Miniprotein binders against a7ua95r516to809. Designs and how they scored, part 142

Target 1, 294 residues: a7ua95r516to809
Amino acid sequence: ASLSLLSISDLVPDLQFIFFWMSNAIEILYFIQQKSPAYMQTIELMDDKAGSKESLLSATISANEEAMTILEEVIMYTFQQCVYYITKTLYVVLPGLLDCNPFGTEPSSEQCRRAAGVCVCAVCVMPEAVRRVVSVFQTTSDLLQQYQVHSEIQSQMFAYLFFFTNVSLFNQLIDKGPARGWFQRSRVLQIQASVKILLDWAKGAGHNHLAQKFFAKFCSTVTILASPPQQLSQMSWKALCAEHPSLKPVQLHRILTQYQLMAELGPLPIWQPSSEDEAYIYRTVDLLESFENH

## First folded at step 10 (miniprotein)

Design rv25
Fold by OpenDDE base, second read of step 10:
Structure rv25 (fold): chain B 294 residues (1-294), chain A 81 residues (1-81)
Amino acid sequence: as target 1 above (294 residues)
Amino acid sequence: SKVRITIEVEGPPRVAEILAEVIRWVAEMMGAEEVEVRVEDGRVEITITGLSEEMAKYLLELIKRLAEKYGVKVEYEIEEL
C-alpha cells in the first residue's frame, strides 16, 4: 500500500542531499589521486635540515590513504542509496508500462511542470504510463547534471537502472504475460511502441549504447512476440538463437511455446531446439533473470 | 610549522554554506585541530587551525578546484602559529 504513493518527486530532497555528497566525494578523491604524487615529490625534494622530511612524508601518505578510504566508502554508500531510492520508484511505475496503450488519445491533462500552459514537448505527449517511467530517468539525469557528477558514475548509474528495468519488465512479461494477455498480438504491439518511446528518450539523453545493451533481452522478447506468425514460423531455432543472443535457450523456448499457444499454431519442427540446447531448455532456474547478477 | 587559514567564500548563500561544509570535512580529514564556520550576510568565513604549512597549501589547491566547480569566489589568508 505505502509503496504505491511514492513518486520520484517525493524523493528529490533526499536524492539531492545524496547526490551532493556523492559528487563532492568523487571530486575530492579524484583530486587526491591526481595531486598526491606531485605533492609527495615536493616533500621529497625539500631540504632535510631537521630530519622531519621522512615524518612529514609518512604522515602525508597516511592521511591521504585514510582520506581516500573514507571517500571511497562515501561514494559507494551514496551510490547505493541513490540506486535504492530510484529503483523503488521504478518498481512502482514499471508495471504500468506493460498495460499501457500508447495509441490511445489519453489527454495529457497534466500541465508540464517545465512550462506554463500546454506543453507539446516529447515528454508531455507521452502516454501517462510511459511518462511516469521516463520521469524517473529524467529526474535522475537532471540531478546528476545539476550536481556535476562524474560521467563514469553517471554511466554506471544508468547502466544499473536500465539493467533493473530490463530484468523487471522481462520477468513480469515471462511470468505474468500469458495470464494478463500481454502475449496477444495487439498487446505486444502496444508494449513494443511503449518501449520504443523509452528507447528514443534514452537515445536523446545520450544513453543509446547503454539502453541497447541492457534492454537487449526484453527487446528481443518483444520483437519475437511482435513478429507475424508467417515470418516467425519460417525462422529456425538456430536462426532465432543467432538473432537473439541475449536470450538463454530456456527463455527462447518458453517464448516460442507461449507464442505457439497464443497464435494457435501446431507443433513447428523448425523451432525444435538443437541437440546441444535440448538439455538447457529445461533449466527453469534460468528462466527468470536475477537482480543479483549486476 | 602549524598555520591558521582564514577562508572567505563569496557566492549564493546556499552554495557558500555547502562549500563551507565540504571544506570543514576535508580539513578535519587532513588533521585540522579546529575548524570554525561563520555565516554572515551571505558570506561564509572558515577558520582552520592546526594544519602544517604543507597540508594547508594542499587544502588550498582543493578549495580552488571546488570553488571553480561551484562558481564561487574564494579568498584566503595564512598565518603562521
Scores: ipSAE 0.023, ipTM 0.490, lowest interface PAE 3.5, mean pLDDT 86
Fold by ESMFold2-Fast, scan of step 10:
Structure rv25 (fold): chain B 294 residues (1-294), chain A 81 residues (1-81)
Amino acid sequence: as target 1 above (294 residues)
Amino acid sequence: SKVRITIEVEGPPRVAEILAEVIRWVAEMMGAEEVEVRVEDGRVEITITGLSEEMAKYLLELIKRLAEKYGVKVEYEIEEL
């Protein structure tokens, strides 16, 4: 069975098992850490019946060390499995976010008109593609809450999911954007609106700080591409680097080159890289982001 | 002394079943000689044999904590071997 062909809802039963095991392993680990000293004290306070006291204490220490090692392995394994299946689902649905239009020429959805209560020609709505991505994040949040996973682990999971989403969207936009027309101004504004829906969801879910941190590169990219030509033309290379420190010189150069082409700015304005940055602009390996968390 | 501990878990069937498997795994890690899981009349019964009395009490505290966390009811009985 291919997980790439499944929706997040199809994975919920399997994810429930993994989250339950992970939550229980974490609870057992914390229990051992908290209660082990008291248990060892109980053994020490027992009357020594022959030579059993020293044997019991030694056995308890050994058993606790083995248990903690195994529990840490189980927690890491189950966490990695959850992340693997969730990110595999995200990878399938994320390209749709770059192709969708949250702005309608008219409110065509009867459901959207009823929900809004007002019909207008230009309406920002949640496209199905964006809803699929939000559904993955919401389902993850619901499972973490249902199985009472500690907040530190919840933060770690969303940190990685946001990291993965940022890298995936950035790489797709940079690598396939020119061929797909994603750098056209109208398309960039649609992408910006879709990203805002994701960021608003993250804020509502209590993950605003993580979202701001891990979406920085893609947000910087979209912000530059959505900038009016009049404003962007007034900024120097140094000013753009200062405002968008998450972008590497080669990435910023690629974005500005594509912006100049799509905005039909002609030969001017020209954003001149610093001498120090020129060497990095030609390093192909630095253009796309790695999915590896170094 | 070695003990036999019998645990009955009552709650939503799937939660009780998964909790029973967690209990079995932990008991085996703690050196239990035999662990049996039985499902009967919508209840899950776990029989653990061969733990010391001290280890059995330690395991019971963990089970009580997990039961409270997941809202399942646990009853137990300890028998010296």
Scores: ipSAE 0.027, ipTM 0.524, lowest interface PAE 5.9, mean pLDDT 78

Design rv26
Fold by OpenDDE base, second read of step 10:
Structure rv26 (fold): chain B 294 residues (1-294), chain A 81 residues (1-81)
Amino acid sequence: as target 1 above (294 residues)
Amino acid sequence: SKVRITIEVEGPPRVAEILAAVIRFLAEEMGAEEVEVRVEDGRVEITITGLSEEMAKYLLELIKRLAEKYGVKVEYEIEEL
């Protein structure tokens, strides 16, 4: 109940504070890592007045090591907090993406805050459900840029957020899709169009490679389900495995089985798993993706 | 020799206060004996006592980098103790 009221805009003040500290800690850490060796070398080149040099060098090394350790902890903590808050907002808005009809002319009643008039920007013309998802990512991007967070950390943040989004959407589609009619061709085409809008945004934001990598499983699932029966029925199990390497055998088998039921196709021998994969198609523990290992 | 550093930060109050906190943290980690922070009308004055001259120079380089990042003006004076 309480999670449904949480918008990314409500979290901006807290996120701003976290991003500020994260950015500062990263900057200081990189400075120490880059300058400390040169500084130590300068101390080593000083005239050795009665053993004071060795004491100063030791004290400097110890201080740098301690500072670096503390900074690393701050970076890790702030990163985790950002991910925690942002993923909570994603969790709320992501289900709407699967139910979205992007072909419906729902007038976007929300005026773009960036324009005084009717904004025709790519975000304003998006379906509301897609716009809500994009808004989370855009707000994250804007904050990362505003606080000049190091590019590597920005990439890691988006990698995780795309990973989380893929796992969430994939698991919902596989688990709830049959019951909710998301495997129906008309609904699949809506999902495909909505995902394309999201991917186009990611491309425009400079995250094309990350988006392609981390959305691969969800995109492969949607691509298979969007395929016409006449075309998909001509593809062998091996061909489908080769074309969709991101899918585990158990996942591909589940998708094809549900597709067959939805399309009222009889048993297709061409979709039978290879003898090598036959043992793996029954591993139901591997059916859904884990949020672990990232 | 040990030095006393007086640092003045001018900028938006929130940014100046945060930078002061970062400077305090760094100074303490670098072996400062005392760190005093005074805040008046968006101007922050930080007095660091007991750093070596070498550590003081290193700290000032860090502060300069942070000041550039945040777009704040930093002035400093160093006195030998």
Scores: ipSAE 0.022, ipTM 0.487, lowest interface PAE 4.1, mean pLDDT 86
Fold by ESMFold2-Fast, scan of step 10:
Structure rv26 (fold): chain B 294 residues (1-294), chain A 81 residues (1-81)
Amino acid sequence: as target 1 above (294 residues)
Amino acid sequence: SKVRITIEVEGPPRVAEILAAVIRFLAEEMGAEEVEVRVEDGRVEITITGLSEEMAKYLLELIKRLAEKYGVKVEYEIEEL
């Protein structure tokens, strides 16, 4: 049943339901925060002589606190569910981005029309694989806008999705890249161009700062692989680490080692880390930082 | 005093159903003794029993605000117990 959910469009009804619940919970929470003080003041102005006024005030405070706690739990749960479904879809479509060719490709969509020197078909020049990834982000953006989800929560959602995309692409490139030829310069340039399309989408959607922050590791990796071998061999280990702070030393070392093996650097010196960095390079590092949904 | 509130929500079936679930959960947390929901394809009836009159007024203000935001029609009746 999970293999049948390959498209973001298949998840739209479920996502609409979850986003609607999230939006409702957020709005009710804000309403309680805004109205509760005025209602409490009304109770305080009551003319009671007994504990009935105090009992009513205490009951109202308790009920409001419980309602706010449950609403916060609902917001958190619905957020996690959206992240789960969207990232599950991304995981399926992301590998295609590493195999597609954005240079000289025909529009993957029929929705393309030339108009007097104005290119209104930016989406039409995307390879289908890139379009599938962009479609996931666009659908998410559309749903957040449709249900008027607060901008801060929208930012948190895209921060997580960009972080997931970055880690997923990085791990796939490092683990499968050599066997699939993705370390060859022509392929790296294609990957770089495809990533540029995603980053341009993010900029247009108002998420440029988040994209720059959370795609840093994958972008650094692609930049290294696109760099001339002579330039890389002339840099000290300390300089390489300083230029790519988003990469852990062991990740950088793995990238350089794979690049030397697959890119056929010829007679150029094999890059070696300094002894000072050796303990850092060879420490155990988890390449996948993920959030558990349970 | 304790009251019984009958609320009728009319709108797109999915929206009305979700709003009814939210109303049920709020009423239960506010100390309602009984909450009953009946769904009729775009028309939902919610009966809430056992809230104080003051708590009932507060719940109705929340419901009115939600109805206005989501474009659903809400009608209600209050009965003293």
Scores: ipSAE 0.000, ipTM 0.190, lowest interface PAE 12.0, mean pLDDT 70

Design rv27
Fold by ESMFold2-Fast, scan of step 10:
Structure rv27 (fold): chain B 294 residues (1-294), chain A 81 residues (1-81)
Amino acid sequence: as target 1 above (294 residues)
Amino acid sequence: SKVRITIEVEGPPRVAEILAWVIRLLAEEMGAEEVEVRVEDGRVEITITGLSEEMAKYLLELIKRLAEKYGVKVEYEIEEL
């Protein structure tokens, strides 16, 4: 068996162990913090029996502080291990989202016809590629709920996962999109529908605010690329920057250049960068996003 | 499979004792059947009985990480029950 063949389901037993550890460490830390006065009295009584009154006060305080620090390290380590294994699985399944077709025909007569073999009026179905991504998020949510992990830690987990997903999808679309045909309008509309399934899942799971924040760049990109030519040609560079503040000038410029090419809008630039942004539209070092939050 | 782990922690007495206390708390919460601690100066021996093999290996990885950070020496032995 190869790592590229692993599903999130294959990791569930290992993740259960890690979440169990994290949950227990959080619970112990919480009780030490909440019941610190009683703990300090108990420890101080034990230290007094050791026969040194001068060291009692200092020993009690430092022992409690050191124990909390160690527990925080355990929580951080287990959190990082969960993130590592979950994002490793996620990275394998994410490219499929850019190649799948969520449009399908209903089993009965709820259909429309298209000259090409594409039915744009069909109800969106969850493709296997999208289902695999949703399964990673759902399994993570289920494990966090099963082990009653504190809501703040849950929010941090999904913030990291959404950040990772956004960077991965954005970089793949920008870097590989031209060669893979992903900038073609029909493909962009499929990508948009697939992303909507992920965002709808996040909303249903109570993470709408995090999804809106951390998917902003990829969503802006797909929104621009999916815009009708008559609509997008009416917008100025300044208006597009205002509507899509998550995009850097070089990123917006490359997206619009690809849009103009795929929509066959001619060779001359339609969207003129502002004089303020003109110096930045060629900064290739800023084109792709970093997986590091810094 | 259930295992027994014997862990020896060597270092500054206070650091070794506090680390042992945290290890005991974690092992008990994770469902260890028995946890025994013996303290002699700067050396602490912890015997944990009844964790699964997978849980025991995970515990040891966490302990190694903490030991490295806090400058204590850790040696261990695993015995299948």
Scores: ipSAE 0.014, ipTM 0.325, lowest interface PAE 8.1, mean pLDDT 76
Fold by OpenDDE base, second read of step 10:
Structure rv27 (fold): chain B 294 residues (1-294), chain A 81 residues (1-81)
Amino acid sequence: as target 1 above (294 residues)
Amino acid sequence: SKVRITIEVEGPPRVAEILAWVIRLLAEEMGAEEVEVRVEDGRVEITITGLSEEMAKYLLELIKRLAEKYGVKVEYEIEEL
């Protein structure tokens, strides 16, 4: 109950504080890493007239090592907290992405937070369910930029968020899809369109490669399910495995089985797994993705 | 020789607080004998006593870099002890 009321906007004040600390800690760590070798070299080149050179060098090394350790802990903690809060908001809004109809005329009733009045920006014209998901990512991006977080940390954060999103959407689609009618062609096409909007946003935000990499499994699933029966029925198991390498044999087999049921297709010999894959298609433990593998 | 450094930072309160924390942490790790920090309305006064001149110079370079990043003003004085 309480999680359903949590919006990314409600978390912005807390996230701002965390991002501020994270950005500062990264900057200091980077400075120490970059400057400490040169500084140590300078000490080493000093005339050892007073026998103090070795003590100064030792003290400098110790101070830098301890400072770096503390800063690394701060970075790790703040990163984890950001991910924790952001993924909670994603958890709430992601189910809506699977149920939304992006082809419907939903009135954009919400005022754009960025402009007074009716905004026609790419985010404001999105279906509400898609907009809510994009808003989480956009808010994250805006905060990362506002606090000038190091680019590598930005990439790692988006990698994790895309990973989380892919796992969540994939698992929901595989587990609940048949019961909720998400495997119906009309619904699949809606899901495909919604995901495309998200991917287009990611591309526009400069995260195209990460999005393509981490959404591969969900996109492959949706692509297969969106394929016309006439086209998909001509593709062999081996061809499908080659075209969708992100899918495990058990996952592909489940998708094809559910597709066959939904499309009322008879048994297709060409979809029969190879002898090599036959043992793997029954590994139900590998069917759903784990959140721990990242 | 050991030095006393007085650092004055003027900027947004949150930035000032973080800078104060960082400076204190580093100064203590560098072997400062005493570190006093006063923070009031985005003004930070830090007094560090007992650092070597070499360590003081290193710390000041870091502070300058942070000050540039955040657009805050930093002034400092060094006194030999």
Scores: ipSAE 0.157, ipTM 0.635, lowest interface PAE 2.4, mean pLDDT 87

Design rv28
Fold by OpenDDE base, second read of step 10:
Structure rv28 (fold): chain B 294 residues (1-294), chain A 81 residues (1-81)
Amino acid sequence: as target 1 above (294 residues)
Amino acid sequence: SKVRITIEVEGPPRVARILAKVIRWLAREMGAEEVEVRVEDGRVEITITGLSEEMAKYLLELIKRLAEKYGVKVEYEIEEL
């Protein structure tokens, strides 16, 4: 109940504090790593007056090691907390993306944060359900930039968020899709259009490679389901495996089986798994993606 | 020789206070005997006592880098003890 009311805007004050500490800890850690060797070398070149040099070196090494350990813990903790809060927000808004009709005229109910009145920016013209998802990512991006978080940590953050989003959307589509009618061609085309808007945003935000990599499973699933029966029925199991390498055999088999049922197609021998894959199509444990394998 | 460093931070009060906390933590990890932080009229003054001259120079280089990152002005004085 309480999670349904959680918006990314409500988390901004807490996230700001976490991002600030994360950014500082990273900066200090990198400074120590880069400058410590040169500093130690400078001490080593000093005149050894009365054994003070060795004690200073030992003390410096110990202090740097302790500081680096603490900083690494702070970075890991703050990173984890950011991911926790952001993914909780995503968990709430992601289901709306699968039910979204991007071709409908939804009234823009929310005022653009960037302008007073009716804004026609790329985010404001998005369907509400897509805009809510994009808003989470955009807020995250804005905070990471505002606090000048190191680029590698930004990349890791978006990698995880895209991974989480892909797993969430994929699992929901596979598990609930048949019952929700998301395998119907009209609904699939809506989902495809909504995902395209998200991917276009990711491209515009400079995360194109990460988005393509981590959304591969969901995109492959949607691409197969969006394919016309006439086109898909001409593709062999081997061809589909080669074109969609992100899908496990059990996943591809499930998608094709549900597609066949929805399209009222008879059994298609061309979609029969190879003898090599036949044992894998029954591994139902591998059907849904895990959140732990990142 | 041990030194006393007085650092003045000028900038947005929130940033200056947080930077002061970072500096205090660093100074303690580097073996400072005493670290005092005073906040007055939007300025933060940090007094660090008991660092070696070599360690003080290293700390000041880091502080300069952090100050540049956050767009705050930092001035400092070093006194030999």
Scores: ipSAE 0.366, ipTM 0.760, lowest interface PAE 1.3, mean pLDDT 88
Fold by ESMFold2-Fast, scan of step 10:
Structure rv28 (fold): chain B 294 residues (1-294), chain A 81 residues (1-81)
Amino acid sequence: as target 1 above (294 residues)
Amino acid sequence: SKVRITIEVEGPPRVARILAKVIRWLAREMGAEEVEVRVEDGRVEITITGLSEEMAKYLLELIKRLAEKYGVKVEYEIEEL
């Protein structure tokens, strides 16, 4: 490989250095794309002596094409490395939003509150978990701005980070939520408050459109779970499907089943799937979201 | 027409070293016959031999753009061969 690619590999753990290389590669690529036509035209207009002009033009075209290919690979590689390290960091801190634990999944909400103190410290611990997630997003934004990474690349980065966050939170809530008590109303309201802080941050950072698009599933889930029993019991299955199109039938059914259990609603299943959706509520393969399909 | 370019890069040590590596890589890809890098007392000197005059001007234009973006001072000297 080129010297540039070897240097990036050596410094992969240093996120600041990866952003520097990404910005450099983008700037060089942009410069070549914008300036090479002018330089080609300059060569084309040179005095034609022997074969020098044609040889120089051919060599310049070849060199520019090779350089652009290498730069595109460097940009793609550095982008993938940034995403990898940032999402690896997010994966560690995201469970804290659901279980009041800032460092993972082990302590229950009750254990977390006991360690920190019940009333005042519990409120403080929830902001700490949110603060950790916001810190990852803010640090990413700061680095992209510091190294003047093109706005389109910044948008692609946050699109994927929001996608990853949405999938991680949704999957953890659905998979681990019943055992951890995360479907309890008091806990859902804390999660809803945390989500609002994340969405407010995204809006302030200029990423409101991306946040609306990529958090839709988890936002729908939290909205349903936070609904008062008096209001939710009056909604039909069809109305809920129409209001929350991001949720698949199996996902909506699982959420409503957990809601009924936690709200201690009567034995009648108020939210019956339509006849058309009955088959789809058993599609277990569609329950959890994939990290590969965005 | 082939030229020799001597480039001196001065700025924050990390940025200067990275820019020197980028310059060396670009010069090589553009058909330079020899590229020498010398680091002394926080200053980086790069000597590039064998580029055509037009390719040399193109490379210098790109280097000036990067230097301006990252707050690095670049001085250069061109010699015809």
Scores: ipSAE 0.006, ipTM 0.206, lowest interface PAE 9.6, mean pLDDT 73

Design rv29
Fold by ESMFold2-Fast, scan of step 10:
Structure rv29 (fold): chain B 294 residues (1-294), chain A 81 residues (1-81)
Amino acid sequence: as target 1 above (294 residues)
Amino acid sequence: SKVRITIEVEGPPRFAEILAEVIRWLAEEMGAEEVEVRVEDGRVEITITGLSEEMAKYLLDLIKRLAEYYGVKVEYEIEEL
């Protein structure tokens, strides 16, 4: 394992050029639209003695359409490159969010305060790990605003970043959670509080709708794990499936099994699919989420 | 035909590299048979084979617009080979 940490600030110069490039591709696309009539007019003025005028017009139209297609590909490519670098940075900082304590060592007032230039929120402090994640999102937002990227492209970028964050956090919790102790109630409450800080940032940034949509799976997971035993033991498998539709049956089953172990509710498999055949099929499904959008 | 376009770029060090890649993409899509791009110390040399003079002029206009938007000064010369 490497001890080296990737910083979003190390990537800002590269990201600035990629964002500027994306913005410029839109401007060049507009420029081509403006220039197309001039070049068509130039061809129209040519002597068609060789029978080449119509061929040249066709070639120019084809060239302009291909140039526009390439600019669209440049926009897509630069978007994908930004997403790649930003998600690479997120991947490094996200595990810390699952392993931090936002409640702090000392209780404080119910209001956020600044102490020594640091923002502290009661019952939560913004741990360094949460601050690093928020910093990645804030830097992305700042760059999109600096280069005046259209709001639709901004929304698409945050959709991808939230999707990636959700998948990464969910997979880490399911895969590594038991060994890391993350399924213990005290740890789950810490995770829930940290995620709330992140979701509150998203709401403040105007991305509440996207955050609600793309964090559904991880939020469902944390909600179940944070539920009191009295509440959860009274719900049927069917009711839990209905309340948490973002979770696949095999995922829900794994979460409930871990909850039962940590809450010491006894050996009975209280939460089971209605049939053994159904349970068998669900258990053969891939447990972890893919980073491919489905 | 074969044309050489030399562009001197005054601006951020990486702009010349980014500009060179886009010029390559545009020239190839405009029907160039061969495109060679060389970048050294803010100087971009482009050699294009199989592109008409009118299309090469269009490409230069695009380069000028991009440079103006980025706030970069561009000087160029065309050489028919």
Scores: ipSAE 0.000, ipTM 0.235, lowest interface PAE 12.1, mean pLDDT 71
Fold by OpenDDE base, second read of step 10:
Parts: sequence; structure tokens; C-alpha cells
Structure rv29 (fold): chain B 294 residues (1-294), chain A 81 residues (1-81)
Amino acid sequence: as target 1 above (294 residues)
Amino acid sequence: SKVRITIEVEGPPRFAEILAEVIRWLAEEMGAEEVEVRVEDGRVEITITGLSEEMAKYLLDLIKRLAEYYGVKVEYEIEEL
């Protein structure tokens, strides 16, 4: 089946089964971890009569270790499957975010049109391309809550999804941005507004810290590109490095070089990399982000 | 034959529900015609239709082994209806 037709709604039935087993396995694992010490103490306090207390203790330890190992494997597998399906959906919808014009009067979603009234909810006023991305995250959040998945696992899930989203958007912007005109000021402002809507959603969903952390590279890139030439031309390389610590020297140099070309600015000595960074700006292998770092 | 199995489960609030679903699945796999499950305050009441007494005892033994495997204490009663 063409990946282009896969919506998050089509995956909900499969995801429901995965989330069910993931949640159950986590709950059982935590129960064993919490009760195992007390149970072992109870065995240790039993009178040393007819059965080897030591054999019972050993058998209990072994059974708990085996059970925990199996449960951990189930949790890992189900987590990976969730991430796989959700990231496939994100892969399809994320390119639309960069081409989105959030200032255009796009008609409300068909679902909101069927409701007899103009729905003014935060989701209904979103541009369609942004709404599709938010829908993936919202569906994920709703499923995690529905199945009462442990908060730490929820945080890990969103951390990975935000990481994936940042890498995808950053790499597309750096690689294809010049050719697609995404470095033009008007387009950058559209991208900035679209990202703000996504970040506002993340804040409302309780994931503000994770979003700020994992979107840092993409947000820094967009912030630099959105800056007026008069303001950005006054900032030194060192100042830009300090304000945007998430960007590698090679990434910052590429962004500034492309900005210079788009703004028709001559060479700016103030943007010249420091002697320390000069060796790093030629590391083209570090230009794009890797998906393997998480 | 109709058998009622009542299980008291010590565990987290949802553990009894999880166990109930596992037992339902096991009973169906063992050839039960109908399985009714009620869960209330860590008590699981399962009514199984079409399972022989011998198979019901085997199911209880499996439940007990599973409980032991997970380090969960269970108390159970079986009633023939």
C-alpha cells in the first residue's frame, strides 16, 4: 500500500492493541518490582522446617527475573512498534508543514464543516497541514491516556516523536529549502507561524519542556532565517553560536551562507567563524541530523 | 456444565481486570461456549459455560501457576452451577 495514503486514523485499531499490551506489561512489571522484596523477606522469615528455604528463595528469584525479562521485552517491542507506525504517519504529513501558508483562509476541515456551526476550537482554526501533524500527536496522546500508560513511557514516546519531527523538518529545510524557496522571508515567516502553532499545542498538552528541548535545532534555524537583515547583520558568529547552541558550526555556517545569498548581502566579516570553529565548518557529514542518535 | 470461579486478586487496581481478560481468553481457548466476567474491587467472578469440571480444574491450576509466576497471591473458589 502506498505510504502516501496512510493516515493516523487508519492505524488506530492496530495501535490500540499495541498500547493495551504495552500498558498491561508495564503495570505487571512495576507490580513485580515493588512486591518482590517484600515477598522475599516473607520467605526469609519462614521457619526452616521441612523444605529448603534456600531453594524456595532461589526459585522465586529465578521466576521473578524471568518474568521481568519477558515483560521488558514486550514493553520494548510494543514501544518500538508504536514508534514505527506513528513515525510512518509523521513522515507523510511533515512535508506539508513546510509548504503551509497559515495566513491563508483555508477552509475548515470536512469534519468541522459537517457540524452546522463554525467551530472556533484551536484545532479547527489550524491550517490543514498543521492540523494533520497535530492530529498525529493528539491521537498518540489520547491513546496513551486511554490506556493509562505510565507517565515515564509517555514522556519517552513524545521525546522520540519530537526528536524525529525535528530531524525530519531540519533536514528537509537545510537540504531542499534553497531549491523550494523556503529561505525566502515570506516563506520563513509562514514556517515560523506553523511551528508556533505546533509548539502552542505541545504546551497545552503538557509537553512544553520536551518540545522546547527537541525542536531546538529547527526552531533556531527558523529564528535565524526569520530575523531581519538589519538585526542579523549586527550579530557576530560568537553571539549567534551562544544564542543557538543546538546548531553545530557547520549548520550555522550553512544557514548564514544561504541567508546571505537570499538577502543579497555581500560577505559579512562579523559572521566569519572563529579560528576554533573554522575546522568544523567543513565537516559536511555533520550538516544533516541523524535518526540513529535516539 | 456451568462453573463459577471467584478469584481474589492482590495487585494494582487494573491487575484484576488484566487477569480477567487472560482467564477469559484461556477459557475460550479451552473450548468454553460462554464466558461471563465481572470485576469488582480486585474480585474476579468468572462464569464459564460448556467447560468440563476437569478442564475447569486445569484452568484454575493454570491461573495459580500464572499468579505464582508473577508473584501475585490469589485466592479462588469454584462452584458448580
Scores: ipSAE 0.050, ipTM 0.325, lowest interface PAE 5.0, mean pLDDT 84

